# VHH binders against Flagellar brake protein YcgR (ycgR), part 176

Target 1, 263 residues: Flagellar brake protein YcgR (ycgR), of Thauera aminoaromatica (c4kar8)
Amino acid sequence: MAELSTPSPASPAPLDGGRGDELEKFTLRGARQILQLLQDLITHRGLITAHTGGGHSFMTAVLKVDEERGRVVLDPSPDPQANRRALAAPRLTCVTQLDGIRIQFPLVGLGEGQDKGRPALFAPLPAEMLRLQRREFYRLQVPLAHELSCLLKAEDLARKPVEVSARVIDIGAGGVAVVVPTGAAEFVIGGTLPACRLALPDGEPIELDLEVRNLNRQTQRNGTEQLRVGLRFAALPRAADTRIQRYIFKTERALNAKARGGL

## First folded at step 17 (VHH)

Design LA20 (from W55 with E102N; framework vhh_7n9e_1)
Fold by ESMFold2-Fast, scan of step 17:
Structure LA20 (fold): chain B 263 residues (1-263), chain A 119 residues (1-119)
Amino acid sequence: as target 1 above (263 residues)
Amino acid sequence: DVQLVESGGGLVQAGGSLRLSCAASGFTFSSYAMYWGRQAPGKGREWVSGISSGGGSTAYASSVKGRFTISRDNAKNTLYLQMNNLKPEDTALYYCAKQDYNWGTFPYWGQGTQVTVSS
């Protein structure tokens, strides 16, 4: 479906099965690699979107890997209907992201029970996991201390131009994800936002044309809704591309050094 | 339960026009961005157009830009696609799709309405 139907790195939508041959080199089938990746999802508290088919999905997480019994333990949905759909489904397609890397895997033979007295879903360990570690799929999580922002030029309900200062939460070679208050502007997938301004820590803001690729709604603890907007760089000047790549590299090095320093 | 019912397709000659409708129910229509997609015989689904929840923003695939116009009537819970200057390559089953803010895209699609453009 053209580029607009291709899931972004931040998109919870499953990848197209027609790309099976291309995706083979990114598919993990070693039992120890699969166990390690699942354990990494537990350690990083990775949120998983589990697709049950028919346009239905729910949010879950890996609670535990039972290596001896060859099964994974998942957090059930608070919605009983979602759990019933999951149990009835021939397979779940699980999609998540770990350190900017898209991860997708199937679960077959889902059951329910209890883990340590709490409701849980159980499934055999997946036989394969997709770990899509391409340059265009890598996303740097932007440190809050950097206060990275992007001034979006969008339209309101009346098609009047509005400017929205959005916090940048992740950035990669192909685009950024930003957060805006729900209702701040009108967004639609495929829409173009011309002459937006990305503020990096060093230098003048970079003027960019951005295309909307992804729209997620999140409810904060205070009840305020916010919209996560995935944005693709529609046309990236060479100088801008260089500055973005330098920021990513410099920030990765600083974060790596900080982690090795025992922080 | 989300329901999307497409209508308005038919047989039309190249250069002609059709107006598609999508009647929506089971959700607050005015709170969701809406989309049109299509699937030609032997091809995968392709995105055609989108419109934001309030109608303030629209988007079009390059293949239809300037020929098709998406619109909505939130009071009637109805999405429209005005198709002008139709070409044989526009022959497809046309689907209405609803934004899913949990998935971040538009995975739910209706049953479709057939558009056939003769030469």
Scores: ipSAE 0.740, ipTM 0.928, lowest interface PAE 1.1, mean pLDDT 84

Design LA21 (from W55 with E102Y; framework vhh_7n9e_1)
Fold by ESMFold2-Fast, scan of step 17:
Structure LA21 (fold): chain B 263 residues (1-263), chain A 119 residues (1-119)
Amino acid sequence: as target 1 above (263 residues)
Amino acid sequence: DVQLVESGGGLVQAGGSLRLSCAASGFTFSSYAMYWGRQAPGKGREWVSGISSGGGSTAYASSVKGRFTISRDNAKNTLYLQMNNLKPEDTALYYCAKQDYYWGTFPYWGQGTQVTVSS
């Protein structure tokens, strides 16, 4: 639970624009490298967001790598609709995080069956995996106990100004990911949200401009849907950048100390 | 079965106007933000404009802001791009797009509509 990472969307470009060439150097294609990375995801019990297309996704995990049959075994969603969408999809795009490093990979040819008497999803081993080893892509999963929030300045469907208190689920040097109630406000990739306020545990809220970089609807393990919004920090003042970095480092140290049994 | 069909492109003189349309089907159009992108000869794909699901929020690339207007008609499942004061550098194949998460790009594209602006 606490040891599991929720995958965070880095701030991707809205369109390809040469980005594929940039990402090639982070792409793993060796069979042994792919097997080792999948095994690392199992060992760290990494949560995976599996995107099925049509704006839909669900939470899963790699339960097992079946090297003899050349396939991965995935944890099915408790939502039958999400599993049905996944099985119908021509491919899944899987996004996760391992030790702050963003990992993405495709799965093609999903099937269903049983593993050790329990329902499971199966897919052939991916031919490639993306491993983004850049500091700018590092994201801290925000502990639920911190109740970190960002007050967003947005507009509703009638173009009326509205303030939305959004829960911050991850944070990095370049931005945050938040969850918002569907229908509370209108969001569009490339849109600017001026004068938003990021609440950190220490000190006054940080006032900053945010740019919408991605939008995802996903089905949670309890069957509810939420809107996940990826937000980029527009030009941060040095003082704000320092406070955000301090929060990230302090929280990482506290999580590491807790993982070592309360040092 | 997401389908996006663009229309309205053509040849126009600099300073002229065109209105592009995108007919959408295969998904609940009113639930998703929609986008226009373009690919100019010799360049990569460029994001042009976006509009939120209900039409309450819009965004534009700096190169087109003030000249282009994005709009939508959710009752007709149609997205529009009104292009005014066209410049030769606006010459491109224009695509309608529905954002979904796939390597950080837009996987659902139409076939595009060609816009050519002569000097």
Scores: ipSAE 0.358, ipTM 0.776, lowest interface PAE 2.9, mean pLDDT 81

Design LA22 (from W55 with E102Q; framework vhh_7n9e_1)
Fold by ESMFold2-Fast, scan of step 17:
Structure LA22 (fold): chain B 263 residues (1-263), chain A 119 residues (1-119)
Amino acid sequence: as target 1 above (263 residues)
Amino acid sequence: DVQLVESGGGLVQAGGSLRLSCAASGFTFSSYAMYWGRQAPGKGREWVSGISSGGGSTAYASSVKGRFTISRDNAKNTLYLQMNNLKPEDTALYYCAKQDYQWGTFPYWGQGTQVTVSS
């Protein structure tokens, strides 16, 4: 019911475009490549989630590319409030999928008008588009009964080492999301946490190097704040990768069986 | 309204130094992690550096580590990037960004400040 600050595993979510150097190999900047990808989205009727910030988004689609005017034409939302938010936003972050490939691009300078007598949104062609061919973006919501934890090695306000036990909220091939009490440690996107310990059921904790990828604040019902931290597996050992994948598959099967079996 | 104003860019010779500033207003600066990014002509945005809300944690792109230093003055609502031993490949438009705790990322807003490094 409430607006979510962190997207669920089933929802499309913006990736941090600020780490362009790490995502550079997946970034398209050629005008012809960008035009072709936008045309592919039109041809396949690709639905786009356009994020306007503040937890707000709407569904759109590329209607056409106007090469002469250097702009893309988008389908407005049937919700007038969503369109007003989009026009007021300094930027849209557009997220979609094409043949299982995640695509993300920014739009800046959104305007409104008409295309052939129909309401439309217009924006300059993006200078870059991200095309990501990785299954590590799938996330499994961790069952509460599993009580997965990760012992984080981080730094406090004085840059002194601290250890924080964090509850694992979701897990994928590429990383985990955890929650920590606000003020337990200092985090910044791009920061590295060496030698953390991920506790999976039925085994010894896995030692991992983690990189901070996102940071969300959440207010609990009792008024206390929690920080939700997205963490990438920076240097994943092969044995650890196998254990994590096995845990995900086993848990998915159990959840699927429970949904059909009626527990 | 959130406002970030970058300054301190300019033309400098290779091996030189520049200090960039980002003046922040419209939010509680001390409560947010802050970031620097850059975009060279014909390239995408490259994350350069980040600093936690209290300054206890910092992060750097491998291309700038050891040469650039991020810092902040929470009393002055100002973010800094000290750039030493500048190289021609550091030529770019530099952007300041505020952590978005709603989305968990940091979008870059506004015009940035131009840094040009001559050989």
Scores: ipSAE 0.586, ipTM 0.882, lowest interface PAE 1.6, mean pLDDT 82

Design LA23 (from W55 with D100E E102P; framework vhh_7n9e_1)
Fold by ESMFold2-Fast, scan of step 17:
Structure LA23 (fold): chain B 263 residues (1-263), chain A 119 residues (1-119)
Amino acid sequence: as target 1 above (263 residues)
Amino acid sequence: DVQLVESGGGLVQAGGSLRLSCAASGFTFSSYAMYWGRQAPGKGREWVSGISSGGGSTAYASSVKGRFTISRDNAKNTLYLQMNNLKPEDTALYYCAKQEYPWGTFPYWGQGTQVTVSS
């Protein structure tokens, strides 16, 4: 399913949010499950972004799982400063994906050494790994031809109401991701946007209350900035839920039919 | 190099008030949403409040809404948290945070300022 993307984490807060109860059902704690998932990352050469804090990250990969010593072996950065930051960090947040499924795990107690005569980073096996693999967290990449939009009800710098027409780039059972120009309105994680209007094909716009879950600022190659906003459906009427599910199903079916020889 | 320095914590009786400050440097403060988080003894970190880059939008955890007020002074690169009607359950180390990852995970934290509310 080439048009599906991995969902954002189920935390609405920029800190780890105390959302243990919400994420528990997606958290692997079984030793065998953790070992198997790490082995899958090795087999599929999964590229991992390791966040060290302080705005710093580096690209790594799991090279080996040393079950006897209870540790994972990681590829060091070619940048010595990135490795120094990683070794000084109290923990790394490792983020990757396999076949569109988001995987996230902490590593604590990073050290350096040698593996088969080559420099390597070592860490104890994580006690838990997050794997977001639930239907309500899957996202359909919205085809550009559908021109899906959401009218956001937000506030400007002076706390005055503003309306922003945002392009919907992905949609799932739990929410949407939209793109707006930087500066169009003020957004904060945990903020609520009441009475927004989601325009789907085949019918009138759906009125929704949305909660801001994620913010990602990107500078495009031409120098313009855009803001990607992840929005959760705070309350979803049954009729709206049915219509969103119908759109997702119909679009997936059409994309699959096209890929496999048309209708 | 990002630096966040919290201050203003202390010991206060239930029902009292404190004002926390966070001095920020090493980044363009006015371009980032800023957050307050806390860690109570024996518990994980929890989000308390957030404010957008220009101050036009704020958000609060349900447990503090109506009692705490977040604000910022972009000219001074300073974030504030006014804490009123404090309760013993507000006892925690309070951290200023800048979001480091687009998805809001493992943000940059300051060293924190201790708030103790006696019953």
Scores: ipSAE 0.376, ipTM 0.779, lowest interface PAE 2.7, mean pLDDT 80

Design LA24 (from W55 with E102L; framework vhh_7n9e_1)
Fold by ESMFold2-Fast, scan of step 17:
Structure LA24 (fold): chain B 263 residues (1-263), chain A 119 residues (1-119)
Amino acid sequence: as target 1 above (263 residues)
Amino acid sequence: DVQLVESGGGLVQAGGSLRLSCAASGFTFSSYAMYWGRQAPGKGREWVSGISSGGGSTAYASSVKGRFTISRDNAKNTLYLQMNNLKPEDTALYYCAKQDYLWGTFPYWGQGTQVTVSS
């Protein structure tokens, strides 16, 4: 069973600007779309290769988006020379992948400082982002009324098998995010959960192998902790893919109709 | 203040073994998944292994699976990496990281411990 692959480096070179005509339909220029894509990179911990020119690059990640100040916060390199090259560069070209989707964007005006006592790099929000999809990747926020669940097959503290019914909070073509009570089971990024069962409103549960991609601990307003687990679909069968896409489409259509007052 | 102090690196011949340790302080160690990453000269950071908060689940990069074993002692706030059948390509600075700080989303808290494997 698969382990977390070290993410393949984003393509060794950024895409050529001479392909602008072909890439226009994949270019995002709306502020809301750019903010959402940057948040998706944070949520999925997308590794970014930042090209500083002259054949130099370093690994980084988006730590957060500061919408009030209109800037993005990036993880600095452990190599001081790489950080100095980045700060001296007139432009960074950032390249990453998110669930097989290539994402590329420029950053101009890089600076350095601290974020919550930790060294950080800062740059104004990019004016454009390139998103090359093989499929339309979309994350649907699952309505609470649907009571969507996924039965996870995991291990407890003693390495004994346990089954955990987890609430699905979002779903897309590449995976789901679920909420699990703290302590219900043991999770680690890169771990595989075999033969889990995803329940959709229409039909029998879908049996899937899931890979843990991210873990976020959240404190609820009542002081209890819950764990948000991001799970990638491994080797999704075509029939399951079709059912998931149908659910997403139907639910989004229904939400849009509801928002318009049933017109 | 979170601190992670790596130790146990050194020079070893190909086929040899080393055990790395990471002493953690400043947070509730038993509540967080822990990870080992490495950075070879001239290369980017690479995820190596992870272990869940209670030790019930582990994961490994394909390049080290079957050769490396991650473990933890929550009573001692210590993370370990047992490295067997070392190869020259395992030469790197090894870091430990807390929870979702895999790849050092924030800077690693320690300086790392150097592992050099001669052919």
Scores: ipSAE 0.310, ipTM 0.752, lowest interface PAE 3.1, mean pLDDT 79

Design LA25 (from W55 with E102H; framework vhh_7n9e_1)
Fold by ESMFold2-Fast, scan of step 17:
Structure LA25 (fold): chain B 263 residues (1-263), chain A 119 residues (1-119)
Amino acid sequence: as target 1 above (263 residues)
Amino acid sequence: DVQLVESGGGLVQAGGSLRLSCAASGFTFSSYAMYWGRQAPGKGREWVSGISSGGGSTAYASSVKGRFTISRDNAKNTLYLQMNNLKPEDTALYYCAKQDYHWGTFPYWGQGTQVTVSS
């Protein structure tokens, strides 16, 4: 058996099913459990990254679960090419999070049609869903209001230094995920970005070295394409680790308090 | 329909050099990062090196850093791996890969080219 690394907690990349025994204990196969989890995604308006293969994905959401017909209804991409890729794919791998818990599930047999007169994508209910309840895989979805950014020190086509201000969309113990406009800089999986600056709300930017772990081209809701970059903390100073963990903990507490009726 | 065809492998003595090539077709080569992986007999696939779409950024496994050089020619849709100071531990089937979304996962592999390093 080929043995490959499990993706970083900060990565939207699908988990490898070849680790089957390790992941089996986190896999939901009961119809009631699957229906409840899908309903939770609807209730929390969870955004889903749907991977169509070939390094392409699009943002979607579960609009509803049709229990009578045994199917889910998904929000289509405004980009017709993304929808064509999805419909042509043998399967979609859907990745999302609920309260920092990674959720992943396959959809097979995708079709298109209408829901309440609006375009929609349909797929049979998944036979299984992965709910990964491990602290090392926890990712905090960064609130938009925090405007968390990371200044990336990267290179262009000529290996000339370029600085890219990237928005941080999630953060965990092992790294961050950022979005950058396509063409802003050159990235490669395994590449190191030295002396990047992570701006947290409570002080001076943190200088740290980042390693590229994941690259994904995402079609946005408005049809534009962005590059999502998963970055691992390659050399994390102790003080930086403490500040990042404090930010995650403080933000979780605030989000939990808000969900329970107050900020 | 992605096609990747590796070539340039062979038998060399320890300390020798080889240059591997990968001819790519079926996709816009200049738009994708490209990778080299390898698999020794009876072992899993491991990542060796990567290069960004325009060639501006490269990465190497620690075991090959300083000895191997990855490069690409986008006009010819070709990926290269220059292998210097080869060691017996480098003996493996070498694969070219197109990969965008997962560390250590290669959704598109070629058939591979065999590299054997004798001591």
Scores: ipSAE 0.410, ipTM 0.791, lowest interface PAE 2.5, mean pLDDT 81

Design LA26 (from W55 with T105D; framework vhh_7n9e_1)
Fold by ESMFold2-Fast, scan of step 17:
Structure LA26 (fold): chain B 263 residues (1-263), chain A 119 residues (1-119)
Amino acid sequence: as target 1 above (263 residues)
Amino acid sequence: DVQLVESGGGLVQAGGSLRLSCAASGFTFSSYAMYWGRQAPGKGREWVSGISSGGGSTAYASSVKGRFTISRDNAKNTLYLQMNNLKPEDTALYYCAKQDYEWGDFPYWGQGTQVTVSS
């Protein structure tokens, strides 16, 4: 059987600089766009691999954007050597992922200090950020009217099997995000959910194994908590992959036509 | 203010066992999935194991599956990792973390507890 969990994720390597011209269309240079993307990374607690050159990197996160001073505040490494390498580096290349989309940006002029009494690293706001929006990284926001669901096969607190019909909120080539009520079932990142059933508008439900990739608790306007669960598809049969891609394409086309005033 | 304090590491011979503990404070422990990660000397950080908020679901890295057991005591705000049949390759600084967003790269929340396995 195919394994759904990886024991240690490979550090993402920076994209080849020789492809700079081809990546220009994915590069953000507007100050407001950059600030919003950095804020999204803070909100989602996005883990960032910071490359300091020479094959060295460390894990960090954006803690804060200081607009008045024009800088980002980063979480320092627990490894003092990694922090020394970062401070000595002329350029830091930061790589992360948000909602399945690769994000990469440079930081120049790294310094150290304190934020709210805690050690921190500081750098000027980046002048550009790469947001690599390709078909394989695209996530379709599922219209509520489609009532797209996935029947999850999970376990409760007592390890008893439980079936949860989860609403699919987004879908891409690599997976889905679903919403379940808090407490409906037990979820853990890296866990596998075997024999789940994805219901598309046409045909029989698609039976597949899913791996939990992320969990996010959300409080709704009525005070009810829900859990957003990001799920990766295990290897799909070609027919299943074709049906998912066809649904994505058809829905995109319909949404684009509606936005343009189509019937 | 999230605080996680790891303990229980030490020196052990190959084939031996250790039990790690993580004492949590500053958040509602029973509401979060909890994780163990490790960093071997000269290597990057890697995910080892995870357990759901109520303990009903667990996950393990392939390298430790069958040898390690993760558990939690929500009444005591404590996470555990029972490590059996230890190998020299398990030598690392072990960390616990709460994580409610992303999997992959593992955030550190404390100074960790050192496990050294001699051959």
Scores: ipSAE 0.400, ipTM 0.791, lowest interface PAE 2.5, mean pLDDT 80

Design LA27 (from W55 with T105S; framework vhh_7n9e_1)
Fold by ESMFold2-Fast, scan of step 17:
Structure LA27 (fold): chain B 263 residues (1-263), chain A 119 residues (1-119)
Amino acid sequence: as target 1 above (263 residues)
Amino acid sequence: DVQLVESGGGLVQAGGSLRLSCAASGFTFSSYAMYWGRQAPGKGREWVSGISSGGGSTAYASSVKGRFTISRDNAKNTLYLQMNNLKPEDTALYYCAKQDYEWGSFPYWGQGTQVTVSS
């Protein structure tokens, strides 16, 4: 069952700070390493979930690194309230993925202004960044072109049975993260969603039971609010497990080929 | 601001029962999943049970499944935990918690209510 004080590995939620000793070997503190990683996020157009506290986050991206002024420039939310929460927060915790590797870093002292005549958020460069290269944290970010979906069987706010087609945003050996509109269905951490159907590009949908491990409410870059749900696979038949692993391996190879300048 | 106030704890003998209550205020209670957790002396917090916003979905830790029942009354903004066949290992401070969408964990805790089970 889900731990009360620690986020699930399937979640974009921040990692528990109490794991400091275990995470030290994955922490980058060199100025050159930090600048290079931030630049890699720009190059790969990495989407960042910025946690502002109080159960709130918004989707952003690094627009540029201003090395002369020692600051990072972020894309503001189209939702003014999300930006107000961010500016009022004493600390942002930024979580992203790069080639399936989890990256997390703090930003302190957020301000607002303009970059090239457009609204922007500014913060001092982080003093450290976490880069986790652990298999248990590996999540393939699902390409939008694959239109990967999972049909969830749940209840809505009126306690009526509902089927929700949820977009799969990331997938790993142990589960998926999906997005649903806020209020579309009810979820409880530790609850089981029976007989859900995971659609992969090839073959019939896979019927499986999913356990809810985490929940994260986000304001997207287009201003839409959504609920991100982390779901663990219940024990899968070998054939289903093989199909999921095959999808992950094939997609990773295709993305790696594209990153190396393939078509 | 979120406020959660637990009550109903006490001293009970093994095999006995208690019903815990949690009075919630400062948020739209009917819109959030709610949880019970506990912390025994010298141990970390343990998840015990959860209930969805409308009450249609519930979940339990394996150690309490079949003995505890979580419920809610959205008209009264109150969460309940019916605890039956209590065991000495259920001795703990019991907290209710509001779902926090950021963490998938429970940053909003009440003050707690003490449950002591004697053998």
Scores: ipSAE 0.315, ipTM 0.746, lowest interface PAE 3.2, mean pLDDT 81

Design LA28 (from W55 with T105Q; framework vhh_7n9e_1)
Fold by ESMFold2-Fast, scan of step 17:
Formats: sequence, structure tokens, C-alpha cells
Structure LA28 (fold): chain B 263 residues (1-263), chain A 119 residues (1-119)
Amino acid sequence: as target 1 above (263 residues)
Amino acid sequence: DVQLVESGGGLVQAGGSLRLSCAASGFTFSSYAMYWGRQAPGKGREWVSGISSGGGSTAYASSVKGRFTISRDNAKNTLYLQMNNLKPEDTALYYCAKQDYEWGQFPYWGQGTQVTVSS
């Protein structure tokens, strides 16, 4: 199970903890597999963001895996305060990427010392490591100007069929996150919403089945409550996948051009 | 104050059956979706099944679909999990959970009941 945090498109932030049941198939628990993955991070000089809690993090790297002593050796931060926070933390959540694959793992029992006469941080080998493909966790934040919507076919609290037009707030290869008014429909985690319609620019709405992954109620500044619903594409025809992928790439390109001061 | 008390676990042989119960109190049971989750030794928590407030909609993890049945009795404030054709891989501590929107994705969990399936 990951931390409670939804990753931004380029953010190393920890994954949403509500995905625990889906994350099991991506979790490595074998000692040999963990050692191999850590060694791959060394070989590719993978930079790691280590989260110490309270919004604090620092950049590190695996310098060495000490198989004899069952520990990893990490590069300390050049900021002494970051190192002190890390040593005081009950747990570090380490997040990195390798060839587009998101990797996340906990470290418990961090200590300090020296490796080959140089300052280093040490921790026991993690008991588990998450290895997720980048495509599964990458989400484009949908610009408000696009007015992207998804018509959800669900049931209300009285088990009556209802259609809810939901605003799409993020989209990725594996699904969307939408926002609906609190009480508009009842959602069950793991349940399927059949024949929903995703409205994308340049074409007819895409009809697709969506699986409910997570739910989070949020109160807006005006006092209005909204429900954020994370939805997985249960079955996605290749043509639909191509249209969604094209929208994501086109929108990213436009956002990057705007950030660079493009026309 | 919310209370969830699981019962019905025990030791059974592979191919056997168990019925788990969760007695709920301290909230309007009929207004919330309810869930079963489990945690096997050395593994994280796994969602097993969910049921809507009125009992009309259910969901199951692929590993248990066709073998487990979730149900509820709103008059008795009780959630059930009928487990058939049990496998050694089903050995875990089983938890009852109430849907909770206030703290992200984590529901309120009970204390759990142990299920052990012998090979």
C-alpha cells in the first residue's frame, strides 16, 4: 500500500493508498527481486526523491547494496537539516523512475555512518518494492477551458438509474478522475459503471465501461461538497485508446508551448 | 462512536466454507456502503468485496469472484461474507469496513477475524 497522494504528471509524489488491492500485483517481496531492482537503480544512476513526512523530501540515490549486512547505502543530502529530518522520521517513502516505470519503496530504521570514508545513510533492505509502469500512473491535469466531461450511468441512493454529467479533472492511459456533486449517485469501490460516455474534442463521445477505484469527498471554498471519483477503463478498444492518447499528447504539447511563451 | 465487530473465522480445510459476520453500531448502517478486506501474513491489505447501502450492487476482487458472496441485513445492522471453496491462499485476517469519505480512500476498519485454510 502506497501513501495518500495523487501524483501530478511529472511529480515523484507517492501513490494513492486507496489503490492497495490493485498495487499487490505490482509489489515485489522476493529478496532476489528486490536486490536486482536496487542494483538496476545503481546501474542507471536513478535519482530518488525520499519523502520524510510533513511535506518534506530530499534527493538521494542508492550508492550500494550491501547483501552481506542486508542494507542499502544512500547518498546523504548536502542539506544537513534534510538529513536530520530523515534520521528522525519513522519511515522514508522513496520514489523514483526507471525506463518510464515508477518505483516506490519504504525504508525504516535509517542510520548514518560512513562508506569508504565518506558520509552515508544506511537502511535495512526494504521488505517490499512497488514497480508500476509510467503509463498506468501518469495523469494529465485537464485544463478547465477544455470543459471535458464524462456522462456516468450509475444508481442514486434509492437504486434508481441516473445519468450524471461529471467534470473530468485528470486523464491517463488507464482511466480518468471526475468530480460530481455529493449525493448525485452512489458509487461502490470495485463496481462497474457500464456504457458511460467520455466527451473528447474532435469526434463523437467514446462509450466505455468504467470501474470505480477510489472516492474522496471534498468541500469547496463556497461550502459546496463534491465527490472525486477515480475511474479505471475496464475495457478500452484500440480506436478509443488512440483517441485518448492523442488528446493527452496534443494537450501536453499545447501546455508546454504556452509555458515556453509560444504563439 | 463507530464500532465494527467481526466474527465467524476459524480453521477449515481446503474446499470448505465459512460465513463471516460484522456487527455494526454507532452510525446509520443503512446509509453506507460496506466492505470486506483481508491481510495475509507478510502482505498488504487487499480489498475483497463491497456492497452498496441498499444491497443492490456488489463488487468482488477477481481472486474471490464466484466463490464469495457479500450480503447485508440492514434491520440487524449486520454485514456478511459467505466464503465457499476456500483455498490456502485465502488464509488471512479478514476486516469489515465502513465507507468513509472524510479521510481520502481509507475506510474505517474493524479489528478483524482470522481465517486459516489448511492444505
Scores: ipSAE 0.456, ipTM 0.823, lowest interface PAE 2.3, mean pLDDT 81

